# Miniprotein binders against b1l550, part 200

Target 1, 279 residues: b1l550
Amino acid sequence: MRLPEELLERARDIHSEAPSHRIKLDRVGSFGLKVPVEFKGFLLLAEADVWVSLPEGRRGVDLSRQVEAIYELSNPPKDPFSLCREAAISLLEKLNYADSSGVSIRFDAPLQDGESLKYYGVEISSIASDEIINKIRVEILGMTACPCTAELIRAYKSSEIAATHTQRSLGILEVSTKAEHPDPDKLASIIERAMSSPLRTYTKRPDEGGLVIRSLSNARLAEDVVREMIHLFLEEFGHLPEDTHILAAVRSMESVHMHDIYAERSFSLDEIRKEISSH

## First folded at step 15 (miniprotein)

Design u38T
Fold by ESMFold2-Fast, scan of step 15:
Structure u38T (fold): chain B 279 residues (1-279), chain A 99 residues (1-99)
Amino acid sequence: as target 1 above (279 residues)
Amino acid sequence: SEEELERLADEFRELAERLGYDEIEVTREGNRFTVEATRNGVRIRITVEVDGKEIRITVEIEKDGRRIRFMYVITDPEKLEKYLEEIERIIKMFLEYRE
């Protein structure tokens, strides 16, 4: 049932009223919106959050305008990166009391894996004020093999390829930049290349054996994986603005422990270049 | 290159013309150019710099006393057209929206 429009003339404009306490809020918005996106030929169901800042003198945000901003731009479905950037700017234009706006979009990205597909996690955001800051976080599973145990087994019984424990490890790359979002497939590739081996959706026995041997021949500590991810990132994305901020991390689900091992490094391009060039 | 810079300047001039801007100023300085135009209270300033394979685009939009700036650093030339289309859509939002 739809109530008469005339009631709106008698109802209080709650959003425009003064709040009980004059406190600014950093993010107020609609969270958990489901939106279709087009990603590299695939139509995917993504989840989106949209928000704006709320000044200390205003009680509430017009949530209808927030939802309109993202849905107008998502029909027909478009790539999530353009959607994210355009929606953030649209929010700031439509809600003139806000000092900043933001949009986050998250989805599982398909990646070709032989004759099948595998998936990795993508979360992006765009935050608009007098400039735009674009952020992307990519998470993908790979395999690591322990070099310490490998060396002990090799010492125990002479062998060029020693037995060691292997485990699934989660690689993480997060980038914040004034430039456009980096290509998530390139970030996923960097993570996989830093690991002892990638994981596969499907393997035949000969291919599985090869994957295991590759992992054992490329045994790496969590610390090694993070350093390699940073090295590969600088080779691929060294062109980004010097104030671009990166987080590289790996969480290794150690098969010989009841707990995980975690290693990370955050840095700006400016600081990492100075560090690498110093002795 | 000079040829690439001239081609890009033409592309951005055409973009402004498609958006209905009449008085478009294009200024060239070395490996860069700037496109400036104003229509219906919306001022745009687009600066493009070419350095080898890298194209840097900075877009500034001013409307009703607010200014927003965003940028692209393009190393893959196949993505250029996509970002030009995005820039055009964004400017169009400012031209079309009224309170």
Scores: ipSAE 0.781, ipTM 0.920, lowest interface PAE 1.0, mean pLDDT 87

Design u39H
Fold by ESMFold2-Fast, scan of step 15:
Structure u39H (fold): chain B 279 residues (1-279), chain A 99 residues (1-99)
Amino acid sequence: as target 1 above (279 residues)
Amino acid sequence: SEEELERLADEFRELAERLGYDEIEVTREGNRFTVEAEHNGVRIRITVEVDGKEIRITVEIEKDGRRIRFMYVITDPEKLEKYLEEIERIIKMFLEYRE
């Protein structure tokens, strides 16, 4: 059923009314929107959140203008990073009562893995005010092998490659910067290179054996993985603005325990350079 | 290089011209240049700095008393065209939207 448009002339403009309480709201918007994006030759279904700040004197946000902003920019489908940045700026332009806007986009990114594909998690955002802050979080699974147990087994059997327990570990890199979003494939690569070995979508017995041997020959604590991720990040992305903020973390799903091991470090580029140069 | 800096200045001048700017000021200072222009109440200032193979682009847009700044730090030259296109689309949004 469609109501007559003439009713709009008589309806109150609820959004522009004064609220019950004069309280500013930080984020008001449309969450869980499904948008198509193009990522490195793939057409993917992404999920987006869009929001703006709401001033103390205004009752509500024009939600239809928010949806228009992101959908106008997503047709035809484009790269999710450009979409994120452009939509945040568009929201600020179209909703003039807001002093800030934001967009968040989530998707699973395909990564070539021999003759097959594997996937890693990507969440990006752009927050616009008098400047824009771009954030990206990449999560990818890898393998770690315990060096402590390896050392005990080496002492016991005196072997070139010591037996030890291996487990899946989730590597996390999160970057907040005034520059454009870092390439997620490079972030995923950093995480995988910091691990004892990457994971594969499909292996045959000889390849599986090789992966296990690689992991055992490169046993690493969660703490080791985080430090290596930071080292590799600085090599690849040390050119970013000094106020760029990074979170590096690993959650190791220990195969010999009912609980996980977790290690993390948050830092700005300015902070970490001072730390490294002083020690 | 000097040649690269001049080529980039021409690319940004052309970008501003495509958007309808006709009074475009380009200022050179060492390894950087700044493009300033105003059209239909939208003022832009684009600063480009070249350091080896790194290109830093800062874009400022001012409209109706509000200013926004965003930037790129490009280490892969192949990405330059994509970011120029994005910059053009963003400025166009400010030029085309009227309250």
Scores: ipSAE 0.788, ipTM 0.922, lowest interface PAE 1.0, mean pLDDT 87
Fold by OpenDDE base, second read of step 16:
Structure u39H (fold): chain B 279 residues (1-279), chain A 99 residues (1-99)
Amino acid sequence: as target 1 above (279 residues)
Amino acid sequence: SEEELERLADEFRELAERLGYDEIEVTREGNRFTVEAEHNGVRIRITVEVDGKEIRITVEIEKDGRRIRFMYVITDPEKLEKYLEEIERIIKMFLEYRE
């Protein structure tokens, strides 16, 4: 049912009215939108959040314009990075009362694993104001082998390659930068390389054995993994602006304990360089 | 290289021309150049710096008293065309949108 135009003319514009309490809001928008994106030759349905700030003198946001902004840019489907940046800017342009905007896009990214696919989780965001800040979060599962148990077993059995417990570990890299979003595949690769071994979608017997042996030969604490992630990140992305902020973290789902082990470091490129140079 | 910088300057000039800018000022200083232009109340300033294989592009757009700045750091030449197209689309949005 379409409301008569005459009724629309008589209706107050509720969104443009003064609020009962003059308070600025940081984020008002639509969460849980579904938008198509093209990523590495795949057409994916991603989840998207869009928002803008709301000044103290305005009761509500034009939500329809927000939704329109992202969907206009989503047809035809494009890469999620450009979509995120362009949509954030478009929101500021279309909603001129807003001093800031933001877009977040989430999906599982395909990653080639031999003839099959594995995946990692990715969240791509852009926040626009006087400047644009791009944020990317990558999460990927790997395997860690415990060096402490390995040392205990080595001492007991006197073997060169000691048995140890292995577990799944979630590696996380979150990067916020004024540059464009870092390559998520490279970030995922850093996480995998920092762990004892990657996970595989499928394994043949020889491959499975090799994977386990590799893990045992590269036993790492959760703390080791985070430090290695940071080291590898600096090698690959040291060219980013110095004010780029990074979160490196690992959650190890311990196989001998009922709880998880967690380790993290938050830092800027400038901060970490100064820290390393001081040693 | 000097040749690369000149090519980039030409590409950004052409970009501005395609967008309808007629008064385009290009200033060169060493390994950096700046393209400045104004059209229909939309002012753009694009600064490009070349350091070895790294290209840093800073785009500033000003319209109706609002200023937006964003940046690209390109280490892969294959991405240059993609980002040029994106910059063009972004500026076009400002030129086309009217309240």
Scores: ipSAE 0.691, ipTM 0.888, lowest interface PAE 0.7, mean pLDDT 91

Design u39K
Fold by ESMFold2-Fast, scan of step 15:
Structure u39K (fold): chain B 279 residues (1-279), chain A 99 residues (1-99)
Amino acid sequence: as target 1 above (279 residues)
Amino acid sequence: SEEELERLADEFRELAERLGYDEIEVTREGNRFTVEAEKNGVRIRITVEVDGKEIRITVEIEKDGRRIRFMYVITDPEKLEKYLEEIERIIKMFLEYRE
C-alpha cells in the first residue's frame, strides 16, 4: 500500500526551506549504493557514493535525483570510468544549487592470470565544478624478496641462488588528473613489474618453484619498488597534464618482522621532472 | 597529419550536428582546431590539438551562467570513438534537461 501521489503536491518542500543554521556543507549524498558495471567484458557489482555541496541557505539535498542520476546512467551497465565522469556531471546539471558534485566507485577488477583470474582493488572518483578532477587508486599484491638477507647468506654459503625471506607486498598507485582516468590494468602492470614477482591465484609445484626463484633473483627493498613504480609510471603516463598528482607506495608485510615496512612518494608531474632534470 | 586534423574536425562537426546545433563555427590554428556552437542557451567549445600520436580534447559547456570544462589526452587512437560518444552523451544531458 502506498500513499496517493496527490499528497506530494500539498506537502511542504522540506529540502528548499531555510536550515536551522546558515552553514555550507561540503558533501551531502547517497553512500554505499550497489551498481552493476561492465569492465573489460565482465559484469561486476560495484559500490558507489554520490554527493553534492549544499549551500548555506538550503536545508537539504534532493536525494532521489542523486540516485536517479547514477541508476539512469548505469542501465545498461557500462564502463565504470564513463559512469563516474557522466554521473558527476549529471548531478551538477540536475542539482543547480550545488557548487560541486562527486561520484566514487569501488570494485575488484579481474586480471588475467595464466588460465585463471586474479583480482586487484580499484577506487575511482570524479569531482565536478568549473572543471572535472578524475582520481584513480589501484592496489595489487605482489611478492618481494629481501636483498639484505640474500647478501648475508651469499657471503656465508657462496650460493649462486641467494637464499632470503620473501613476503607479500601491497603496491599502490593513485593518480589525480584533469584528463580521463588512467587504465587500471596498466597501473596494475606497473606495480607488478616493479616487484620481485607477481602473485598467482594458484600454482603447481614446478610453477611455484619458478616464481620463488624469479623473486629471489630479483630481490628488492620497498624503497626500490617505489622508485621503479615511479620510473615505469613516467614511461607510460608522462603525457598527462603537468599538474597531475601521483602517489606511489608499497607496504611490505615482512615475514621476519612483527611489523610492516612502508615506503611512499607523492608528486606532481611538474615537480618530478624538475627533480630528475637537476642532475 | 593535416589529413588527420581534417578528419577529426569533420567528426566533431558531425557530433555537433547530431546534437542539433545549426550554427557551428570551426576555426583552425596550426595543429589545433576549435568547434564552437550554441543552441537553446547551451554553448559548447571543443578544442582539439594533435601532437604526434597524442590527441588532446578540451570540452567546455556553458549553460545558465555556469561553465564546466573537461579534457581527454588520448595516446591510443582506438579509444577516440568511445570518448566522442561520451562527449556527445554529456552535451546531450545539458541540451535535454530542463528544470
Scores: ipSAE 0.780, ipTM 0.920, lowest interface PAE 1.0, mean pLDDT 86

Design u39L
Fold by ESMFold2-Fast, scan of step 15:
Structure u39L (fold): chain B 279 residues (1-279), chain A 99 residues (1-99)
Amino acid sequence: as target 1 above (279 residues)
Amino acid sequence: SEEELERLADEFRELAERLGYDEIEVTREGNRFTVEAELNGVRIRITVEVDGKEIRITVEIEKDGRRIRFMYVITDPEKLEKYLEEIERIIKMFLEYRE
């Protein structure tokens, strides 16, 4: 059913009216939209949020234009990074009263794992104003092994391969930049390489043994993992603008404790380069 | 390289031509070039810098007194075509949408 267009002549334009209180709003939009995206040969179901700023003198946002903007750009499904950037710019163009717009897209990314697939978390955003700021957060599980307990067991038994406890650890890399979004597969790779070993979707007993031995031979504190992630990030992404901001973090789900261990470092490329070069 | 810079300048000039721009100004300075054009109140300025295998692209679009700037820093040359297509689509949005 479609109401007659003649009703538009009688209806007030509520969105264009003055609000009850002259207060600016930072983010007004459509949240939790389901959007199909194409990621490296896969069709995935992503979740999107779209928003704009609302000036103090305007009562509401034209929500239909927000959905129209992302719909037009997502049909046929496309790369979520291009979708994110293009939709943010489109929102700003279509909603002229806004001084900023934003889009966030979340999905689980497939990653080749031998003959199988594993998945890691990706959240991206683009915020448009007089410039575009692109943000990406990648989270992937890996394995860490405790070097402190390994050293105690080595001292006790003089073993060539020290026994120690292992646990799943969540590695996090978040990048905010004026350049295009970094490749999430490269960020996931950095996280996994910084860990004692990666996790696998499927292992046979000999492969499982190899994974454990790798982890034990490469025991790392959460602090070690964060430092290695930063080192590897600079090797891969040191070309980004100097005002690029990074968060590197690890949350270790300690197998010998009822609590987790957490380590993080936030920095800009300019800041970290000065710090490293000072020694 | 000089040859790469010349190829890129031609590519961006052709991009502007496909969008319908006339009076396209291409200026070269050392390892960079700038493409400037205006059509139907939409002014574009695209600056491209090449340093080895790194290509830095800055796009500025001005329409109705509003300016927006965005950039790419390309280290994988295979991604260049994808970003050129994205730039073309974005500029087309500004050219086609009228308030």
Scores: ipSAE 0.782, ipTM 0.920, lowest interface PAE 1.0, mean pLDDT 87

Design u39Y
Fold by ESMFold2-Fast, scan of step 15:
Structure u39Y (fold): chain B 279 residues (1-279), chain A 99 residues (1-99)
Amino acid sequence: as target 1 above (279 residues)
Amino acid sequence: SEEELERLADEFRELAERLGYDEIEVTREGNRFTVEAEYNGVRIRITVEVDGKEIRITVEIEKDGRRIRFMYVITDPEKLEKYLEEIERIIKMFLEYRE
């Protein structure tokens, strides 16, 4: 059902009115929008949030214009990174009362895994004002093996490959930069290479045995994984602007405990280079 | 390289021409060039710096007293065309939208 358009001439423009209290709002928008995206040959369903800042003298945001902006840019489906950046800029241009705009897009990214696929988590954002800040968070599971228990069992049994407990560990890399979003597959690769071994979607006995042996031969503390992730990140992405901010973290779901172990480090490229060069 | 820098300058000039810019100023300084143009109330300044295999692109767009800046640091040459297309689409948004 559609009401007659002539009612628009008679109705008050609520959004343009003065608010009850003259308070600026940082983010006002449409959250939980479902949008199709094209990612490395796959058509995926992503979830998006879009928002703008609202000045103290304006009662509301034109929410329909926000939804129109992202859907116009998402048809046909495009790369979610370009969609994120373009939509943030489009919102700022179309909603001229706003001082800033933002877009966040979340999806599970497929990664080729032998004859099958595995998935890792991706969340990106772009925030536009007088500059644009792009953020990406990648989360992927891997395997870690405890070096402490390995050493104890090696001493007890005199084995070349010591038995130890293994567990799933979640690796996290988050990057905030003025440059374009880093390639999420490269971030996922960094995380997996820092782990004792990657995880697989499916394995037969010989492949499974190989992953276990790899993990046991590369036993790593959560702290070791975070340091290795930072090292590998600097090798791959050291070209980013010096004020680029990174969070590297791992959450190890310890198989011998009722609780998890967590390690993290936040830093800017400028900060970490100075720290490394001082030693 | 010098040849790469000249090719990129031509690509950005062509990009501005496709958008409708007629009076395009290209300034060369060592390993960088800057493309400046103004059309239909939208001023653009694109600075490109080449350092080995790394290409740094900074785009500034000014319209109605508002200025926005964004950048790319490209180490994978196969992504250059994609980002040039994105830059063109973004500038076009500013040129086409009238409040």
Scores: ipSAE 0.779, ipTM 0.919, lowest interface PAE 1.0, mean pLDDT 87

Design u40D
Fold by ESMFold2-Fast, scan of step 15:
Structure u40D (fold): chain B 279 residues (1-279), chain A 99 residues (1-99)
Amino acid sequence: as target 1 above (279 residues)
Amino acid sequence: SEEELERLADEFRELAERLGYDEIEVTREGNRFTVEAERDGVRIRITVEVDGKEIRITVEIEKDGRRIRFMYVITDPEKLEKYLEEIERIIKMFLEYRE
């Protein structure tokens, strides 16, 4: 059922009215929208948030224009990175009273894993004003093995491969840049390569043994993993603008403790290059 | 190279032409060129700089007193076409939206 459009002429334009209090709001929008996206040959259901700034003199935002902006651009489904950037710009163009606009899109990215798939988390955003800032966060699980316990056991009983505890560790890379979003598969690869070994969706016993041996032969502290992630990031993405900001972090779900170990480092490309050059 | 820079300049000139710009100004300085055009109150300035295999594209769009700038830093030349298409779609939004 649809009400007559003639009612629009009689109804007050609530959104354009002055608010009760002249206070600017930073983010007003539609959150938790379901949006189809095309990612590297896969059609995925993503979740999106869209928002704009609201000036002190305006009561509300045109929510229907926000939804129109992202849904118009998502039909047919497209690359979530292009969708994110284009939607943020579209919001700013369609809602010209806003000083800034933003879009965030979240989805689980498929990654080929032998004959199967595994998944890693991706969250991206684009915030538009007089420039665009693009942000991406990638999270993927891997395996770490404790070098301290390995060394103690080697001292106890001489062996080339020392026993030690292994655990799942969550690797995190977050990048904020004026350039386009980095490729999430490359970020996921950096995280996995920094770990003692990657995780698999399923393995047969010989392959499982190989993963364990790989992990044991490449034992790493959470601190080691973070440093290696930063090193590998600089090799792959050192071309990004110098004011690009990165967060590298690892959360290790220690199998011998009731608590986790966490290590992180935030930096800009300019900052980290000066630091490395001074050492 | 000179030939690569000229090819890129032609691609961006053609992009502006496809968007309906008739008065297109292209300037070249060393390893860079700038494409400037205006139509229906929408002014664009696209600056492209080539350094080896790296292509840096900066896009500025001005409409109704508002300017927006965004950029790409392309190290994989195979991705250039994708970003050209995105640039074209973005400029088209500004040209087609009438409030």
Scores: ipSAE 0.762, ipTM 0.913, lowest interface PAE 1.1, mean pLDDT 86

Design u42K
Fold by ESMFold2-Fast, scan of step 15:
Structure u42K (fold): chain B 279 residues (1-279), chain A 99 residues (1-99)
Amino acid sequence: as target 1 above (279 residues)
Amino acid sequence: SEEELERLADEFRELAERLGYDEIEVTREGNRFTVEAERNGKRIRITVEVDGKEIRITVEIEKDGRRIRFMYVITDPEKLEKYLEEIERIIKMFLEYRE
């Protein structure tokens, strides 16, 4: 069913009208859009939000132009990072009353795991105004083993490899930069290397035993994991602009507690370089 | 290297030509070059700096009083072509959009 085009001649253009109150809005848009993307050879279903700023003198945003902007750029499916950056810029072109635009895209990224795949979370955004700020957040599960309990059990049992509690820990790296989005696989790799051991999709008993022994031999506090993530990040991404902002965090789902342990550090590249060089 | 800078400068000049720019100026200074182009009040400035294997690209687009700047810091040379294609698509959007 489609209404006659001539009805447009009688209908008010609501969006172009003055609002009841002259108040600017920071983000107005279409949220929860389903968008196909191409990521490293995979066709994935991603979820996208698109928005623009709304000036105090305009009642509403043309939502159809927002959807059109991302739709045109996502057909055929393309790399989600390019899609994110291009769509944010396209929104400013199509919606000239806006001072800023933004796009966020989130999906589960496949990562090769032996003969199988495992998945990690990716959320990216691009916010365009007189410059573009790109943000990426990567979350991946790993394994941590408690060094404190390990030391107590070692003293008690006098064993070569101390028994201790192990748990799934969620590692988080978030980067906000004027440069292109960092490669999420490299961010995921940094997180996994900082953990006591990575998690696997599939293991047989001998391999599972080896993974557990690796974890126990590499016991780390959540605080240790965050510091190692920062160290590894600086080795891989120290070339980014000095005003790049990073959040490194670990949430350890402690197997011996009813609550989680959390450790976090946010910093700019300029800030952390000065801190490290001072001591 | 000198040869790498010359090749990149040519690639960006050709990019501006493909986009229909008719006033293109390329300036070189040490390990850097800048491509400036203008057509019908639509200006681009692309600055490229090469330091070893690191390539820094800054793109500035100005149209109808609106200016947008974005950049790339490329450490993997194999990704350069992909980002050049993205730059071309972005500039093309600014040139071709009609309401």
Scores: ipSAE 0.692, ipTM 0.883, lowest interface PAE 1.5, mean pLDDT 86

Design u42R
Fold by ESMFold2-Fast, scan of step 15:
Structure u42R (fold): chain B 279 residues (1-279), chain A 99 residues (1-99)
Amino acid sequence: as target 1 above (279 residues)
Amino acid sequence: SEEELERLADEFRELAERLGYDEIEVTREGNRFTVEAERNGRRIRITVEVDGKEIRITVEIEKDGRRIRFMYVITDPEKLEKYLEEIERIIKMFLEYRE
């Protein structure tokens, strides 16, 4: 059933009315939308949030225009980074009362792993006002091996590759920048290279043994991994604007403890260059 | 390269022409160029700088009193065409939506 369009002549425009209280709202929108995206040759199901700011004198947001902004741009499915940036700008143009707009998109990204695939987490956003700020967070599991226990076992056994505990560690890189979103595969690669070894979806026994030996030969503290991630990030992405902000973190799920170890550092490119140059 | 910079200047000039701008000015200065265009109070300013393999593109769009700036810092030449297409879509979007 569809109500007669003539009713619009008599109906109040609720959204354009004055609110009960003259309070600005920072984000008003549609959250938890399912959106298909194209990522490096794969069609993926992503989850999206879209929003705009609401001025103090306006009661509500036109939600139909918000949904149109992302759905029009997502059919046919496109690259989620372009979708994120374009949708944020589209929202700002469609809803002229808004001072800012934003879009976030979350998905699991496939990464080639020999003859199979593995997946890592990606969350991106674009916030548009008089500038656009693009943010990306990449999370991927890797393996770490404890150097402290390795040294104790090496002292006990001498001259052999020391046995030590290994565990899954979650590496995190988050970047906020005025430039385009960094390539998530490159961020994932940085995280994996900083670890004792990457994890695999599928290994045969000889390959699994090699992975373990690699980890044992490359034992690293969570603190070591964070520092290495920062070093590798600067080599790959040092060209970004100086006010680009980065979070590098590792959460190590210690196999010998009931609790995790966590290490992080947040910084701007300007800040970290000054810190490094002071040495 | 210098030849790539000249090619990009032509591409952005052609883009402004396709979008219907009639007051198009292209200024070349060393390793950068700027394309400025206006149509009925709508303005775009695209600045491109080339430094080795790095291409920095800054886009400013002004329409009906609203201004927005966004940028790209491209180090992977394979992604250049994708970002040029995105820039065109964004500018077109800004021009086509009416309230």
Scores: ipSAE 0.677, ipTM 0.874, lowest interface PAE 1.5, mean pLDDT 85

Design u42Y
Fold by ESMFold2-Fast, scan of step 15:
Parts: sequence; structure tokens; C-alpha cells
Structure u42Y (fold): chain B 279 residues (1-279), chain A 99 residues (1-99)
Amino acid sequence: as target 1 above (279 residues)
Amino acid sequence: SEEELERLADEFRELAERLGYDEIEVTREGNRFTVEAERNGYRIRITVEVDGKEIRITVEIEKDGRRIRFMYVITDPEKLEKYLEEIERIIKMFLEYRE
């Protein structure tokens, strides 16, 4: 059942009215929308948030126009990066009272793992105003092995294979830039290469043994992993604008403790280059 | 190279023509070029800079009183065509959402 459209001619336009309090709002929008995206040959169900700024003199946002904007651009499904950028611009164009717009899209990205798949977390956003700022955050689990305990065991009884505790560690890379979104597979690769070893979805006993030996032979502190992630990031993405901001972090779920270890560094490309060149 | 820069300049000029711009100006300066186009208050300015393998594209779109700027830093030449198509779609959206 639908009400007659003629009623719209007599109804007040609530959204265009003056608000009770003349206060600007930074983000007003539709959150938790389900949208299909095409990612590297996969059709995935993603979750999207869309928003615009609301000026102090306007009571509300036309939320139906927000949903229309992202759904028009998501049919047929397209890559989430183009969808994110195009939807942010479309929102700003459709809702001309807004000073800024934004779109965030979240999904679990498949990554080839032998003959199986594993998944890592991706969140991307685009915020449009006088310029477009693109942001991407990738999170993937890996393995770390403690070098401190390895050294103690070596001192206690020398062995060619160091014995130490291992644990799952979550690696995080977040990039905010005026350039296009970095490839999340490359960010995930950087994180995994910085770890003692990657994790597998499935492995047979001999392969599992090899993975453990590799991690034990490549023991790293959370601090070591963060520094290596930064080093590898600069090798791969040093071409980005100098005002690009990066967060590199590791959360190690310590197998010998009831608590986690956390290490992070945030920086801009110009800051880190000056730091590395200064001795 | 000079040949690559000239080819890219022609490609972006053709892009502006496909979008219906009738006042198109291309300027060259060393390793960069700028395409500026205008139609009834709708303006675009696309600056392309080539440095070895790296292509830097900056797009500015102005419609009425609103201006948006975005960029690409391309190190993989296979992605160039994809980003050109995206730029065209974005500019087209600005033009088509005019009342």
C-alpha cells in the first residue's frame, strides 16, 4: 500500500526547515547498508556507511537520496574503491547544501592460500570536500615468535633450532592519502612479510612443521614487526604524496600472558623520511 | 618521453570532447601538461605529470560554486585505462546531476 503522491504537495518539507538549535553536524547519514562489490574476480557482500555534513540552518538530510546514490552506483557491482570514490562525489553533488560527504565500505578480502582461501579485513573510505581524501585500513593475522625466550633457552641448553613461545599477532596498516587507495593485497603482503610467518587456513602435518620451524628461525618482537612493516611500506608506496599519513601497528596475543602486547607508530611520509635521513 | 606525454595529452583532450566541453585548452610545460575545459560554468582542469615510470594525474572539477580536487599516482601502467574511465564517469556525474 502506498499513500497518494499528491499528499506531498500539502505536507511540510521538514528537512528544509530551520532546526531548534543552529548547530552544524559533521556526519549525518545512512549506516550499515548492504552492497554487493566485485573484488578481484569475487562477488562479495560489503557493508557501507554514507554521510554528509549538515549546515547549521537546515533541520535534516534527505536520507533517501543518500541510499539512491550508492545503490545506483553499485548496480552492476563494481570494485569497492571506484564505488567509494564515486559515491562520495555523487552524494556531494546530489545534496548541494552539504560542505562534505563520505563513504566507508567494509568487507573480508579473499587471499589465495595454496589451494584454499584465507581472509583479511579491509575498510576503505573516501571523504569529499574541496578535495578527496582516501583511507584504507587492512588487518591480517600472522605468527610471531619471542626472541627473548629463545635466547634464554639457547643459553640454558644450546640447540640449532631455538625453542620459544609463538602466538597469533594482528598486523594493521592504515593509509590516508590524496592519491588512490593502495592495493590491499600489497598491504596484507607487507604485514605478513614483517611477521615471523604467515598463518594458513589449512595445512598438512609436514607443512605445519615447516611453518613452525620458519617462525622459530625468524623470531621478532612486536616492535620489530612494526619497524619492518614501515620499512617495507616505504619500499612499496614511497611514491605517494608526502603528506600521506600511515598507521602501522601490531597486537600480539601473547601465549604466555593473560594480556596482549601492542606496538604502533603513526607518521606522514615527509616526517619519516626526515627521521630516517637524520643521524 | 615526449611521445608518451603527447599521446596522453591527446587522450585527455578527447575525453573532454566526449564529455561535451567546447572550450578546451591544452598547455605543455616540460614533463607535464594541463587540459582546461569549460562549458556554461562547468570547468575541469586535468594536470598530468610524467616522471619515468610514474604518472601523476590531478583532476579539478568546478560546477557552479563547488570545486572538487582528486588525484592518482600511477606506477603500474596497466591501471591507466581504468583510471581514465573512472575520471570520465566522475566528471559525467557532475554534468548529469544538473537539475
Scores: ipSAE 0.530, ipTM 0.826, lowest interface PAE 2.3, mean pLDDT 85

